# Designs tried in a protein design chat: VH-VL binders against tRNA threonylcarbamoyladenosine biosynthesis protein TsaE (tsaE). Part 7

Target 1, 162 residues: tRNA threonylcarbamoyladenosine biosynthesis protein TsaE (tsaE), of Nostoc sp. (o52749)
Amino acid sequence: MTIDQMTIDQMTKIFLADKESTLNLGILLGETLTAGSVILLEGDLGAGKTTLVQGLGKGLSITEPIVSPTFTLINEYTEGRIPLYHLDLYRLEPQEVLSLNLEIYWEGIEIIPGIVAIEWSERMPYKPSTYINVLLTYGDEGSRQAEITPFNCTISDLIATK

## First folded at step 14 (VH-VL; from w1 with light chain S33H)

Design x1
Fold by ESMFold2, look of step 15:
Structure x1 (fold): chain C 162 residues (1-162), chain A 123 residues (1-123), chain B 109 residues (1-109)
Amino acid sequence: as target 1 above (162 residues)
Amino acid sequence: EVQLVESGGGVVQPGRSLRLSCAASGFTFDSYAMHWVRQAPGKGLEWVAVIWYDGSRKYYADSVKGRFTISRDNSKNTLYLQMDSLRAEDTAVYYCAKVPYEGKGSYTHFDYWGQGTLVTVSS
Amino acid sequence: SSELTQDPAVSVALGQTVRITCQGDSLRKYYAHWYQQKPGQAPVLVIYGKDNRPSGIPDRFSGSSSGNTASLTITGAQAEDEADYYCSSRDSSGWHLVVFGGGTKLTVL
């Protein structure tokens, strides 16, 4: 994967030739993001959201399988460099999301900070004050595009030093 | 001053029912999630149940699920625990407790506790 | 279930420092909270989350965590610190559930 580091410090568009490219983007993020990072994932079914989270897990050195928590809502992984909290809001209405108080995963009061990855974040009636938005869309011949937008931060602010 | 006062404890036979109440004052009761925690005589603390500020979500320990029902009446500032099919192992002091944050039902630590009410289940 | 394990008893001399530990797999992702309970009384929250001390709790109480272990530290123990201490945390087997450790009796001599 060849991502211009200067480009990822601001809203960027990344061509993803195939599923492996999506996985490699996730690996880069998992290797570099700091505890307390929130990734909001948008895109239609099959756009690569879960593949990107599988990359996050690999980048964190998680060896157990990472599967979408569509029915369980939340899967939590503590094997890697920092915790990974994987959420999938597909089955919830916005009012149901509000009542869950999911902010506990990034407020750092009861839950130890890690990377929070939320699939179907369009269902959220609110968003954290700081996050990375990743929109995955279809392209030609099975390709994808990722639009990565930091909000109230820069990607450099969220990247761990080697 | 925040106050929580439990009542409704007593001695009952196995298989019978009791309803506990927790009268709340000194805070905006309908904005806080409430919990029940119990302690068998001479033993440690055991979490029992939670109800969210508006009653929309309820969760129970496995040991009481299907037998106990948590509820609240926000107009009366009162929390309830309906205990059915009581067993000897339900003998305990029952405390009500509140979480410290308005509208934060997911939090699981308690800043105020009542003084408890004793339930004894004995033949 | 997410079991939290505490030593049943610990002793400390007046003015000395003591550490009470709480261990469980869930503590790798959830902070522990600590309650003090004196005989015949309801529990009192003394530390919550990473190292937060409620108003009115003496500054000799502090909390820490690492790996699967959380600790309550009392620096310069006083006679009134003699009590049972319970850790609690979120139960990972069914989120929104709470679990308590078995408790540690602290004796100050």
Scores: ipSAE 0.773, ipTM 0.876, lowest interface PAE 0.7, mean pLDDT 89
Fold by ESMFold2, fold request of step 15:
Formats: sequence, C-alpha cells, structure tokens
Structure x1 (fold): chain C 162 residues (1-162), chain A 123 residues (1-123), chain B 109 residues (1-109)
Amino acid sequence: as target 1 above (162 residues)
Amino acid sequence: EVQLVESGGGVVQPGRSLRLSCAASGFTFDSYAMHWVRQAPGKGLEWVAVIWYDGSRKYYADSVKGRFTISRDNSKNTLYLQMDSLRAEDTAVYYCAKVPYEGKGSYTHFDYWGQGTLVTVSS
Amino acid sequence: SSELTQDPAVSVALGQTVRITCQGDSLRKYYAHWYQQKPGQAPVLVIYGKDNRPSGIPDRFSGSSSGNTASLTITGAQAEDEADYYCSSRDSSGWHLVVFGGGTKLTVL
C-alpha cells in the first residue's frame, strides 16, 4: 500500500460478534498495513482496544505478549514483519502528550517506520495528516462495533472485503 | 550563525561540585531542546543529559542520575549543568549540543555542538 | 543501557570506498546518526536518520542500515576524511535517551 492509495476518506462500520472478531480485525490490519501507518484507537475501557492491538501483533507475526503500556506509555516490538509501536495515553493530559513529540514514530526521520497504534487517542492535541481512526463501541450481548475511518488513505477497501 | 560556548570547566577534587554554562546565540534558544555530551580524554563520546525547550522534561544517563542537574535560563540564552559529588570518572570535555527542530525535545541527533570545556576531577 | 559497537579502526586508500559499521539491537527500530570528529575539534553531524546529509556535508558520505547494523559509507575517500567517526542512536531503555558507539578511527592511506 502506497500514499497514493491512502486518499480515500470513507468510513466503514464492522459488526464484531465477540472478542475473536475484534482479534481477527486486528490480524487483517497487521497483515495489510504498511510501515508508517498510524491507528488511532478510541472507545471506553473494555471496548476492545488492546484486543485489536493484540490482533495487529499477531498479523505482524509477533509472538511475545502484547499488553497495554498504561504506565510505560510505549511498548516497541521488532519481531514481526515491520515494527509495532504501541502507545497508551490514558494517564496523560493533552499538554503532556504535546510535549512528547510522538510524531517521531511516524515521520521516518529517527525511528524506523512501523505500525503505530495509539490507545486513548482522544488525549492527542493534534492528529497525523494520514491515519486510521478506529472507534470501538459496545453493542448488544457482549458484541462490539468498529467504526473505521481512514484519513487520506485507501485502507477502507482492504477491510471492506473481510 | 549558530554558536554554542561552554564555560565553567576546571580542576576540582572528588566530592566537590561544579556548574557548567553553555551560552547560545544565533538561534531562538527557547525553542530548542539542549543536550550535554562528554568525552573523557582519549575516549569516546558519552551522552549525559537533555532538557526540553521549556524545561518541562529532563532526562539523564544512569552514570550521572542523582548527581547532575541540567537546567536552562531562557531569558539569558544559557544552558547549565550542575555537577555534584564529582568522581574521577567524570573527568571529560563537556559539550553542549542542540537538536535541529523547534519544539521537538524527543529528537536525538545534534546539528550544532559547542567547543567543549574540560572538567578534571583529581586529588 | 543499549550498546552500540564499532570497530576501533579502519583504513582506506585515498580515492577508495570504505564502510564504517555500527551494531546494536536498538538499530532494528532506530536509525543511527553519524558524527565526524577531527583531533581537537567538536563532533560534526555527517549523516542522520536513514540517509540524510546535512547541508555542507560532501555527497561522498552516505548511510545505510540492515537488521541491527548501520553503516557510514565514504566513496572516494579524501585525506580530509581522516577522523574519528561515532554512531549514535536512541537508547531502548528510554526512547528519548541517547547512546554512542565507541568510535572508529579512519586512516586514509
């Protein structure tokens, strides 16, 4: 996938019957996304954000456990096809996030590009110019819904054929 | 023209303190993160510390943590390194260095370095 | 802290091509940056990131990386390239921290 293919801004809603469905969505994204991709994750506690990132890791062939870095802020994985950079902003205010200069993870200047997955992206005072927003919401009887909105990318076609 | 000038080096006994200064000119000092890097005589470079453009974040190498304090006075365009409880292994030329980007404290490559100031810790 | 390993010395004949290497596990996720230091002088940045050359650095300097290894390549080495070369990168124990390699003395014959 190239930057030219990332210009589609179409939203897609996906029904997630169970935890395994959330994991499988993550697997598809991990298998498909290119280096430099940013996934912004939104949703309440327990909505499935970390499960989605565990799927991303599996799709990248990462075998070590993936847990949310709530205290460490960032966990970095190099086992897979491309690096996975997993961030959790739950404990930070937007001013604190701004001062971290997280754009280093997708600008490709000092950090080798990979997939950036940011939990609690609502805390970000700014957004990348290109990203995928995933809003996870609760549904009935333990189900979830994923609202996937690509910004300046074509990922929607790949996930729509799942 | 970007210029960084370190001062305050000298000979001190172990256990004493020194304060280094780095005078900056030719750029908007209060927009850039600043670092200290040292080099023992005849040895390689060793990173010491960083302070972000507004002083909001400071980080230290394990070898100096708890003994050294980085600070800045943006009204004087000056970076400081307070070095307490000095040891013989702190003997080095100390350089200040700047990152190339405004407001970006997380970047770790340096486009400009000072001339260095020698600190010798000896009985 | 993470370690970056460099050979202590390398030689090249005038006009020939040389590679200076830097190895460390952090280089699987962070690019290396390269500094030239001549005797009695402060370091000078010659390559940063993947292969970015600051203004004023000759185009005979280039960078590359693969796996856990970064390289600085000088094509058509000149007498003035004789210097110590240091790689640096981010420290895995704290992504905002910095680590340097031990340095490589380049001799131009």
Scores: ipSAE 0.774, ipTM 0.875, lowest interface PAE 0.7, mean pLDDT 89
Fold by ESMFold2, fold request of step 22:
Structure x1 (fold): chain C 162 residues (1-162), chain A 123 residues (1-123), chain B 109 residues (1-109)
Amino acid sequence: as target 1 above (162 residues)
Amino acid sequence: EVQLVESGGGVVQPGRSLRLSCAASGFTFDSYAMHWVRQAPGKGLEWVAVIWYDGSRKYYADSVKGRFTISRDNSKNTLYLQMDSLRAEDTAVYYCAKVPYEGKGSYTHFDYWGQGTLVTVSS
Amino acid sequence: SSELTQDPAVSVALGQTVRITCQGDSLRKYYAHWYQQKPGQAPVLVIYGKDNRPSGIPDRFSGSSSGNTASLTITGAQAEDEADYYCSSRDSSGWHLVVFGGGTKLTVL
């Protein structure tokens, strides 16, 4: 699977045969996405959201362990190519999310831009003006499917190579 | 014209309490997060506390947790700092300051400051 | 537990360019904000975020950051720029906490 297959201006469906496929999708995104990108992750427990973020970290050349911040809300990593801000909203109700002002992570005013990855983004009462939605669903025989949907942008708009 | 005017400073003995006020005018006070920042004489700035525009969240520096309470009365356009169990190291000019964005308590830079009120804690 | 470190003093000749620096590990992910304080006065915000200048602040003030270091640059320093300068940033040890550097006294020669 190549980044060109993900530059379509509409929803893209990707077959993920196993955990390594999910990890490799994350690696591809981490290697290519630009600072200021927001990835909203949806899917049930065990659908592969944290595995995808671990791939993001590997693609960014982050060597420290990446674990879901389910209880801490956010983990911030500055080791890689650009910062990774990993959020998990599982424990929050939408009103609690609203009061956090999470937009500080992508507005570029006080926080240095990086990749924002938000697990359980269904809990957000509002969304950024541009983002990539990734819905992970179960398939047959332990497989997964990723439905990648850009909103108010194209994936190519978020990918800049030197 | 945005104005912030602190009051309630004075000389107090260690262990006593004092309440500071910050009267706000020239902006919609109930839309902005407010902070207290202090400065010991001849020393640098030290952040003290924040309160969200609606009072829903409050945060404190470790040096004052459990002793100081930030509050606001939006009907009176007034910010408060209740200071209990005062110590000599609390001696400082206390400033109130506002965040520049409506409804956004997470921002941590301040566009307007009061002129400060002096609190002296000494025997 | 974030710490921001500033040199205690810097001098600049009138009309010359000066940089005031601020160092801290949190500055790898958070922009610094800069305040000017003249004797007997409240601080005044001169730069926030990457390089944003509030209304009324002269164009000679600018900000930059790289790695764990943020800088305030004054191009063509004027006598009225003589003041103490503080950096501040978010504290990574807790939600919405603020930390200040120790301050830098700028002397315009």
Scores: ipSAE 0.759, ipTM 0.873, lowest interface PAE 0.8, mean pLDDT 89
Fold by ESMFold2, fold request of step 15:
Structure x1 (fold): chain C 162 residues (1-162), chain A 123 residues (1-123), chain B 109 residues (1-109)
Amino acid sequence: as target 1 above (162 residues)
Amino acid sequence: EVQLVESGGGVVQPGRSLRLSCAASGFTFDSYAMHWVRQAPGKGLEWVAVIWYDGSRKYYADSVKGRFTISRDNSKNTLYLQMDSLRAEDTAVYYCAKVPYEGKGSYTHFDYWGQGTLVTVSS
Amino acid sequence: SSELTQDPAVSVALGQTVRITCQGDSLRKYYAHWYQQKPGQAPVLVIYGKDNRPSGIPDRFSGSSSGNTASLTITGAQAEDEADYYCSSRDSSGWHLVVFGGGTKLTVL
């Protein structure tokens, strides 16, 4: 599950045997994605969206617990390599999402760019011009599958160069 | 030329009410979020409230929440601040201020300010 | 807490460079905006976001940020730069809320 493997096709399907696999995918993304990256997460309750974001935080070297912001809508973390902005749209209808002007999190005008991770992005009536979509689905025996689709980018375009 | 002109300030006793107005001209008022910011005499700036361009969202500083109501009449290009249950600590010059982007209620920096109107709350 | 802290006063010799600082935990995620206020006047936006200067603001004004600190720099200070300077940013407790620093009185000597 290397960065090169994720960029060979427009869409990548990844088998996730267990929760640790989902966490490790998040860690890889958190270690490598650059500021300004937007990750849109889709999938049913329990599909692993929050586990993936916990991996993102670990990959960013965030040590505080990452919990779903279902009640608060937005949790913001500044401890790591770059900020992590964790959004959960579960409780919102698409019209309510429109009124939030969420683009402030990736436009880089008032909010310092970081990784934006949006759970329940199915509730968004519009998408950023550039993002990574991650659809988490159930598989056999408690496994999951991640369908990772870059839009108007490749994952290599979003990777921090060292 | 963008202009914002506050009015309605004056001297009132504690516990009373006052309504401030901000007349806007030189821009499409109904496309911009508007804020109130106050400054007690000899003191710094304190943010008070915001209203989105269509009035759909309003937010208040804790110091005024439950006592002040921000509103707007887009047909009159006018922003309002209804101030109820006034306290001595509300004594300040009140400024209206405009965000710089059409349809962007979430921005929090201000490109134009009014001249301010003084509210004095004293017994 | 979204408190923004500024030194109450700083001085600069005419023609020299001065930095006015603003500190707060929220500045790790939100850019500061800077306003100049002269006596008896409304504030004027001089810098917003990372280092954006509104039209009509002299090139001697610039902004920067690092960690929890934002700075306004005036290079080659002029007598007319004598004013109070306020930083402002978003309040961490509510993402549509605004907070101001306490202000810094700049004296041009």
Scores: ipSAE 0.748, ipTM 0.865, lowest interface PAE 0.8, mean pLDDT 89

## First folded at step 15 (VH-VL)

Design y1 (from x1 with light chain H96Y)
Fold by ESMFold2, look of step 16:
Structure y1 (fold): chain C 162 residues (1-162), chain A 123 residues (1-123), chain B 109 residues (1-109)
Amino acid sequence: as target 1 above (162 residues)
Amino acid sequence: EVQLVESGGGVVQPGRSLRLSCAASGFTFDSYAMHWVRQAPGKGLEWVAVIWYDGSRKYYADSVKGRFTISRDNSKNTLYLQMDSLRAEDTAVYYCAKVPYEGKGSYTHFDYWGQGTLVTVSS
Amino acid sequence: SSELTQDPAVSVALGQTVRITCQGDSLRKYYAHWYQQKPGQAPVLVIYGKDNRPSGIPDRFSGSSSGNTASLTITGAQAEDEADYYCSSRDSSGWYLVVFGGGTKLTVL
């Protein structure tokens, strides 16, 4: 999938003053995103990807601790409003990702739809037909910025189905 | 028409080996993950093993780990189950089964099954 | 442990509705799949995923799930529906492993 073949609806830049701001962005997304949503997380080590997912879990009312599944690849949580599927592709090469058939997590055939959050999504050789890309970057004075880009959807479509 | 035909079953003593085959036809065998499922006489279904379409991943039930080896020869459209160190509890009808989607090793429901081959482990 | 539990037997009168249940913690995140097996025959997939019916399966078969429980419902049961019914799903210890329930013998009276 190429960016030229996808509808880029709206990029939103959000200033994140500190770690708590990153957590609160995750909480908002977890409270509002619908089942079947896929979040692709990009950014350097320490940019706040796992903190954002911890916010997602809190917004879903998950009380179980959320840690990056670097070794296990996937952690699955069913406690909240809808399932949270937390993936970390750090240790995989793109050809390995392709052979795992991860699309089962968003196709809704065998796995009950929830929010899919993928850390190190740069390792993916393909994208879902619909997703939200979140790029976390450093800003001034220890701050962060989130660039949120929906692909083949609007953020309103993903949030408004409530 | 999709066909899966198991063979290689028989009566063997405990501790011996058997190799089962599953001949596939009517579909592009090298695009589909394949499974073995067994059923002891009068008992329920028990999943045994899976192999990805390209052979890159293999997984086993705990009851057979270290004793059974799943494999495939895509040039012959044939799935295999090598069963070593056979035990009385391995007595069952063995079915091969396919997942319904090309290139999808992660799916775990089966649209076609063979008719099975009986393995009896008895002294 | 990713055990799936089914009642060993249920009965239904001809033309009536029956529900066969399957319970397990993994069913909170994975749909169950349902197979019909008649004596001496291989299993046949009748319902997969949320409520998907393969081609050739009568529309009297449906599936549902809630919490840790999946159900197969047969409305207007017919004599040919007499069979063993198995649920299966993914094992929570590995998302590509498979587990079966113990099976439910359906008797049509």
Scores: ipSAE 0.784, ipTM 0.877, lowest interface PAE 0.7, mean pLDDT 89
Fold by ESMFold2, fold request of step 22:
Structure y1 (fold): chain C 162 residues (1-162), chain A 123 residues (1-123), chain B 109 residues (1-109)
Amino acid sequence: as target 1 above (162 residues)
Amino acid sequence: EVQLVESGGGVVQPGRSLRLSCAASGFTFDSYAMHWVRQAPGKGLEWVAVIWYDGSRKYYADSVKGRFTISRDNSKNTLYLQMDSLRAEDTAVYYCAKVPYEGKGSYTHFDYWGQGTLVTVSS
Amino acid sequence: SSELTQDPAVSVALGQTVRITCQGDSLRKYYAHWYQQKPGQAPVLVIYGKDNRPSGIPDRFSGSSSGNTASLTITGAQAEDEADYYCSSRDSSGWYLVVFGGGTKLTVL
């Protein structure tokens, strides 16, 4: 399976030989995902979560630097094809996350829909009804693996057809 | 039948204090974030403060930060605004307002407003 | 920037269509909400989010947004629509905070 032929409707494992592979996965997602998409990123420090989000930004044609919002909790980008909302929950406990009402970012009521990318989504005590989970794990010789699991999605809802 | 009734307004001298109340009925008060919004005579609306449904988070406009304190007593279905060190520019009608969603402290549109209480700060 | 800018006044002939605008950089990512205020009365929510109309608000009221601009449109303006109109949205520095535009006085001729 190639990145371009990734099947999003079921759990998929993708080998990531290097950081450029992680970046290219992000680029594919940023070029193809529709507004309202939520990407939940899991994995240890250094597993490539921020690199994947940098790819998302590049796929969206965002030229601003994308850095993890570990201390600010959220960075919001409006430069690209659709907004990118980048969250990092590393510093929060699940009960603290609950009080933030993060669903405002994907419900489309007050916030204009975009791609929501949440690092350290393991800290969430609840999840959206529809999302893509990406688990990044270490592999051999500096490689990584991405386990991509869509939840309650159809292919037409996740991938823009142009 | 949602009802919000402000009280406690009046005429005070600069540097003094007032406490406003907003009595709530017709909804489960302890499930909703509450706001204060003010309007100086002949002027536009200015947001003042928010308190989350459980009191866990409070935020203030820069113009009042350090002088005003928002609070609530969920057992009495009452929202409060303690206004200290009042200035002439605090003269306004003060409204309380309710967000429409239970447990949604971060939503910022208001489905119900009280009729307001006038605070006049004059020496 | 958390500032929302509205024209202070606009006029419309009875039965005609009018747009009231609200501009701010935060409107590139946050929808505006719209309130109608008649003299001596509290504000009333007429549109929230992109184009959501609360129960009891006439269907001649609609909302839209593009770029950094949100608009309230009244199609077929009526005499009772004469009022002040405020936009409101979130502060881009903290998603819990609220800002209001300066208001637009609508005169129905």
Scores: ipSAE 0.765, ipTM 0.874, lowest interface PAE 0.8, mean pLDDT 88
Fold by OpenDDE, look of step 16:
Structure y1 (fold): chain C 162 residues (1-162), chain A 123 residues (1-123), chain B 109 residues (1-109)
Amino acid sequence: as target 1 above (162 residues)
Amino acid sequence: EVQLVESGGGVVQPGRSLRLSCAASGFTFDSYAMHWVRQAPGKGLEWVAVIWYDGSRKYYADSVKGRFTISRDNSKNTLYLQMDSLRAEDTAVYYCAKVPYEGKGSYTHFDYWGQGTLVTVSS
Amino acid sequence: SSELTQDPAVSVALGQTVRITCQGDSLRKYYAHWYQQKPGQAPVLVIYGKDNRPSGIPDRFSGSSSGNTASLTITGAQAEDEADYYCSSRDSSGWYLVVFGGGTKLTVL
């Protein structure tokens, strides 16, 4: 087996009929992911990336509104089961991302491990050693599809209880 | 062995300027972010400023913002703090400190400190 | 700016265990770092992150965190441990800013 085959598990495709379905997927992720988890979100504008993160927050029992961090770059929520770090790279070039040293959010040295959710992750010039990639795409009649790919982790980790 | 040696401290009147220096040795200076931290006599530590390894980014505490300027000369392995419009409350021992990781300017704990230089602002 | 609070003074008997606590909202998401400072000397890093001890620091020093608090524990205090201890963390009010606690003076009896 190649290194790629060893580090990348089978992709899972999930049909999302509506916005609520996207939210529910986020809720499930928020309920099952553990501290130190990194979720990289890809998809076109309006594909539901922020909605999914809102679900994550709900799954973590975060009560404050979760909003897009496009302008702020990073929103940090600490009132949940574990911290949620919501990043949005929409406004950044890869060179700018590199200089921000965003890896501090998952290295666990100065920042308490939580769930790191990064929108527009395709703009990252580097990736964590372990992460879950979620590609959101438009479907027919307003539906969406989520393609979930684990890197150096298993899909079963994604559905692990608690 | 890592060494940080501050200099430039002294007694100045309010409103005057002073420039501090920190001479670094024992490590690749141009690869590390550097910080200034001060301590008023008999008081606690107060963070002052940080500069990236290449000087591309600078950040300041609100208490000194607009008055102090952090800079560095990597060819001389020296960190600077230009202090303008000095106030009595700026009276303190000023320490330079380094972060522990190369190219990681965002880290905020310090593995080495200088012995400090005293700045006294008094009329 | 973020604020970290510490008790101004604590005491411990020789050989006993003492816990110095730091409190602040920033500690809900950032680890605290701890510095020891003896009279007339520069601060020395004794604990950073979750519970990391720099080289040369005795293993009687340990760190912990819970909620909006962080603690430095000295298990089996020695006479040379008498010093001021400062907690520090990232400042939640802005990127790449640092905040210090007010410091705790530890007396070894």
Scores: ipSAE 0.838, ipTM 0.914, lowest interface PAE 0.5, mean pLDDT 93
Fold by OpenDDE, look of step 15:
Structure y1 (fold): chain C 162 residues (1-162), chain A 123 residues (1-123), chain B 109 residues (1-109)
Amino acid sequence: as target 1 above (162 residues)
Amino acid sequence: EVQLVESGGGVVQPGRSLRLSCAASGFTFDSYAMHWVRQAPGKGLEWVAVIWYDGSRKYYADSVKGRFTISRDNSKNTLYLQMDSLRAEDTAVYYCAKVPYEGKGSYTHFDYWGQGTLVTVSS
Amino acid sequence: SSELTQDPAVSVALGQTVRITCQGDSLRKYYAHWYQQKPGQAPVLVIYGKDNRPSGIPDRFSGSSSGNTASLTITGAQAEDEADYYCSSRDSSGWYLVVFGGGTKLTVL
């Protein structure tokens, strides 16, 4: 792999008109992503990070309520097609995050591979070798935008064969 | 060669205290999380406690929480278990065990165990 | 605290295959690790994770998982395989807690 190939990431921008649109994006990701996928979520408070994860859960056919893990730090859901590991780093400093060894969720050594969704991923002192970054930003008139950037992968690499 | 040697076991009365030690050698002790696991006579294994490589984090089983304290002295390559308010049900062989990965405390499988030290709590 | 359950005892004829199973809700998201313990000895890790075998462990030992279960399989049991086998995994009650199964006594006939 050339240096150019390593540094060039293709970003996709998606307009999200409302909360439902955000949810639907999550659903699509939940339906298509394979076990071992890591989604790093960035965005201001209220940008729809949790809503996106709720969509992921729905796409995975998880029926129990998916709630923010701000206080619990980690919520794990196992009733879906594949496990969903929902993490929220909002309350943590990078040094605190380091001690959590978040890599256990995608290394596949002790935790069964699933989809890992990490809110406030900008607080991570390190990143996985492969992941999808989703930046949610506020748009005009209550709309939002998702910027999806794959790192060391293509979206198709993480999509289940149907 | 990795070696873990437990000591400090013995017979004590209920309510008393005992301190166990685990002497480690053959690996960079200060880089590994360490665990205590116990086994009552003729019974199964029971996890007791874990301490991070740098001592920054400690976690306990509910059965010992508030009574036992895990600690370490990295300068001495030694793991400790302070057992207070001992109960009859604490009677067991106590093993120290290490995780296989450096600089990480969250892993929960153990690649090396000591031979254990027997603690008997009896009136 | 999470719970892992195992059959208390199983037997296998020499040279035959035996499967020891561990069951628990935690196994839906965590891999099981397996330890062998012979009388008067400390436990020895024989399988960890999906199907990882530590150095020195014979290849007749293998691990598998399905649903809320994990299994240790010994293909071609040897006399020296007679021992207690314990499954273990992360505890769902806490981030870094550990839980053990009740153990299975394997007799080689």
Scores: ipSAE 0.871, ipTM 0.931, lowest interface PAE 0.5, mean pLDDT 93

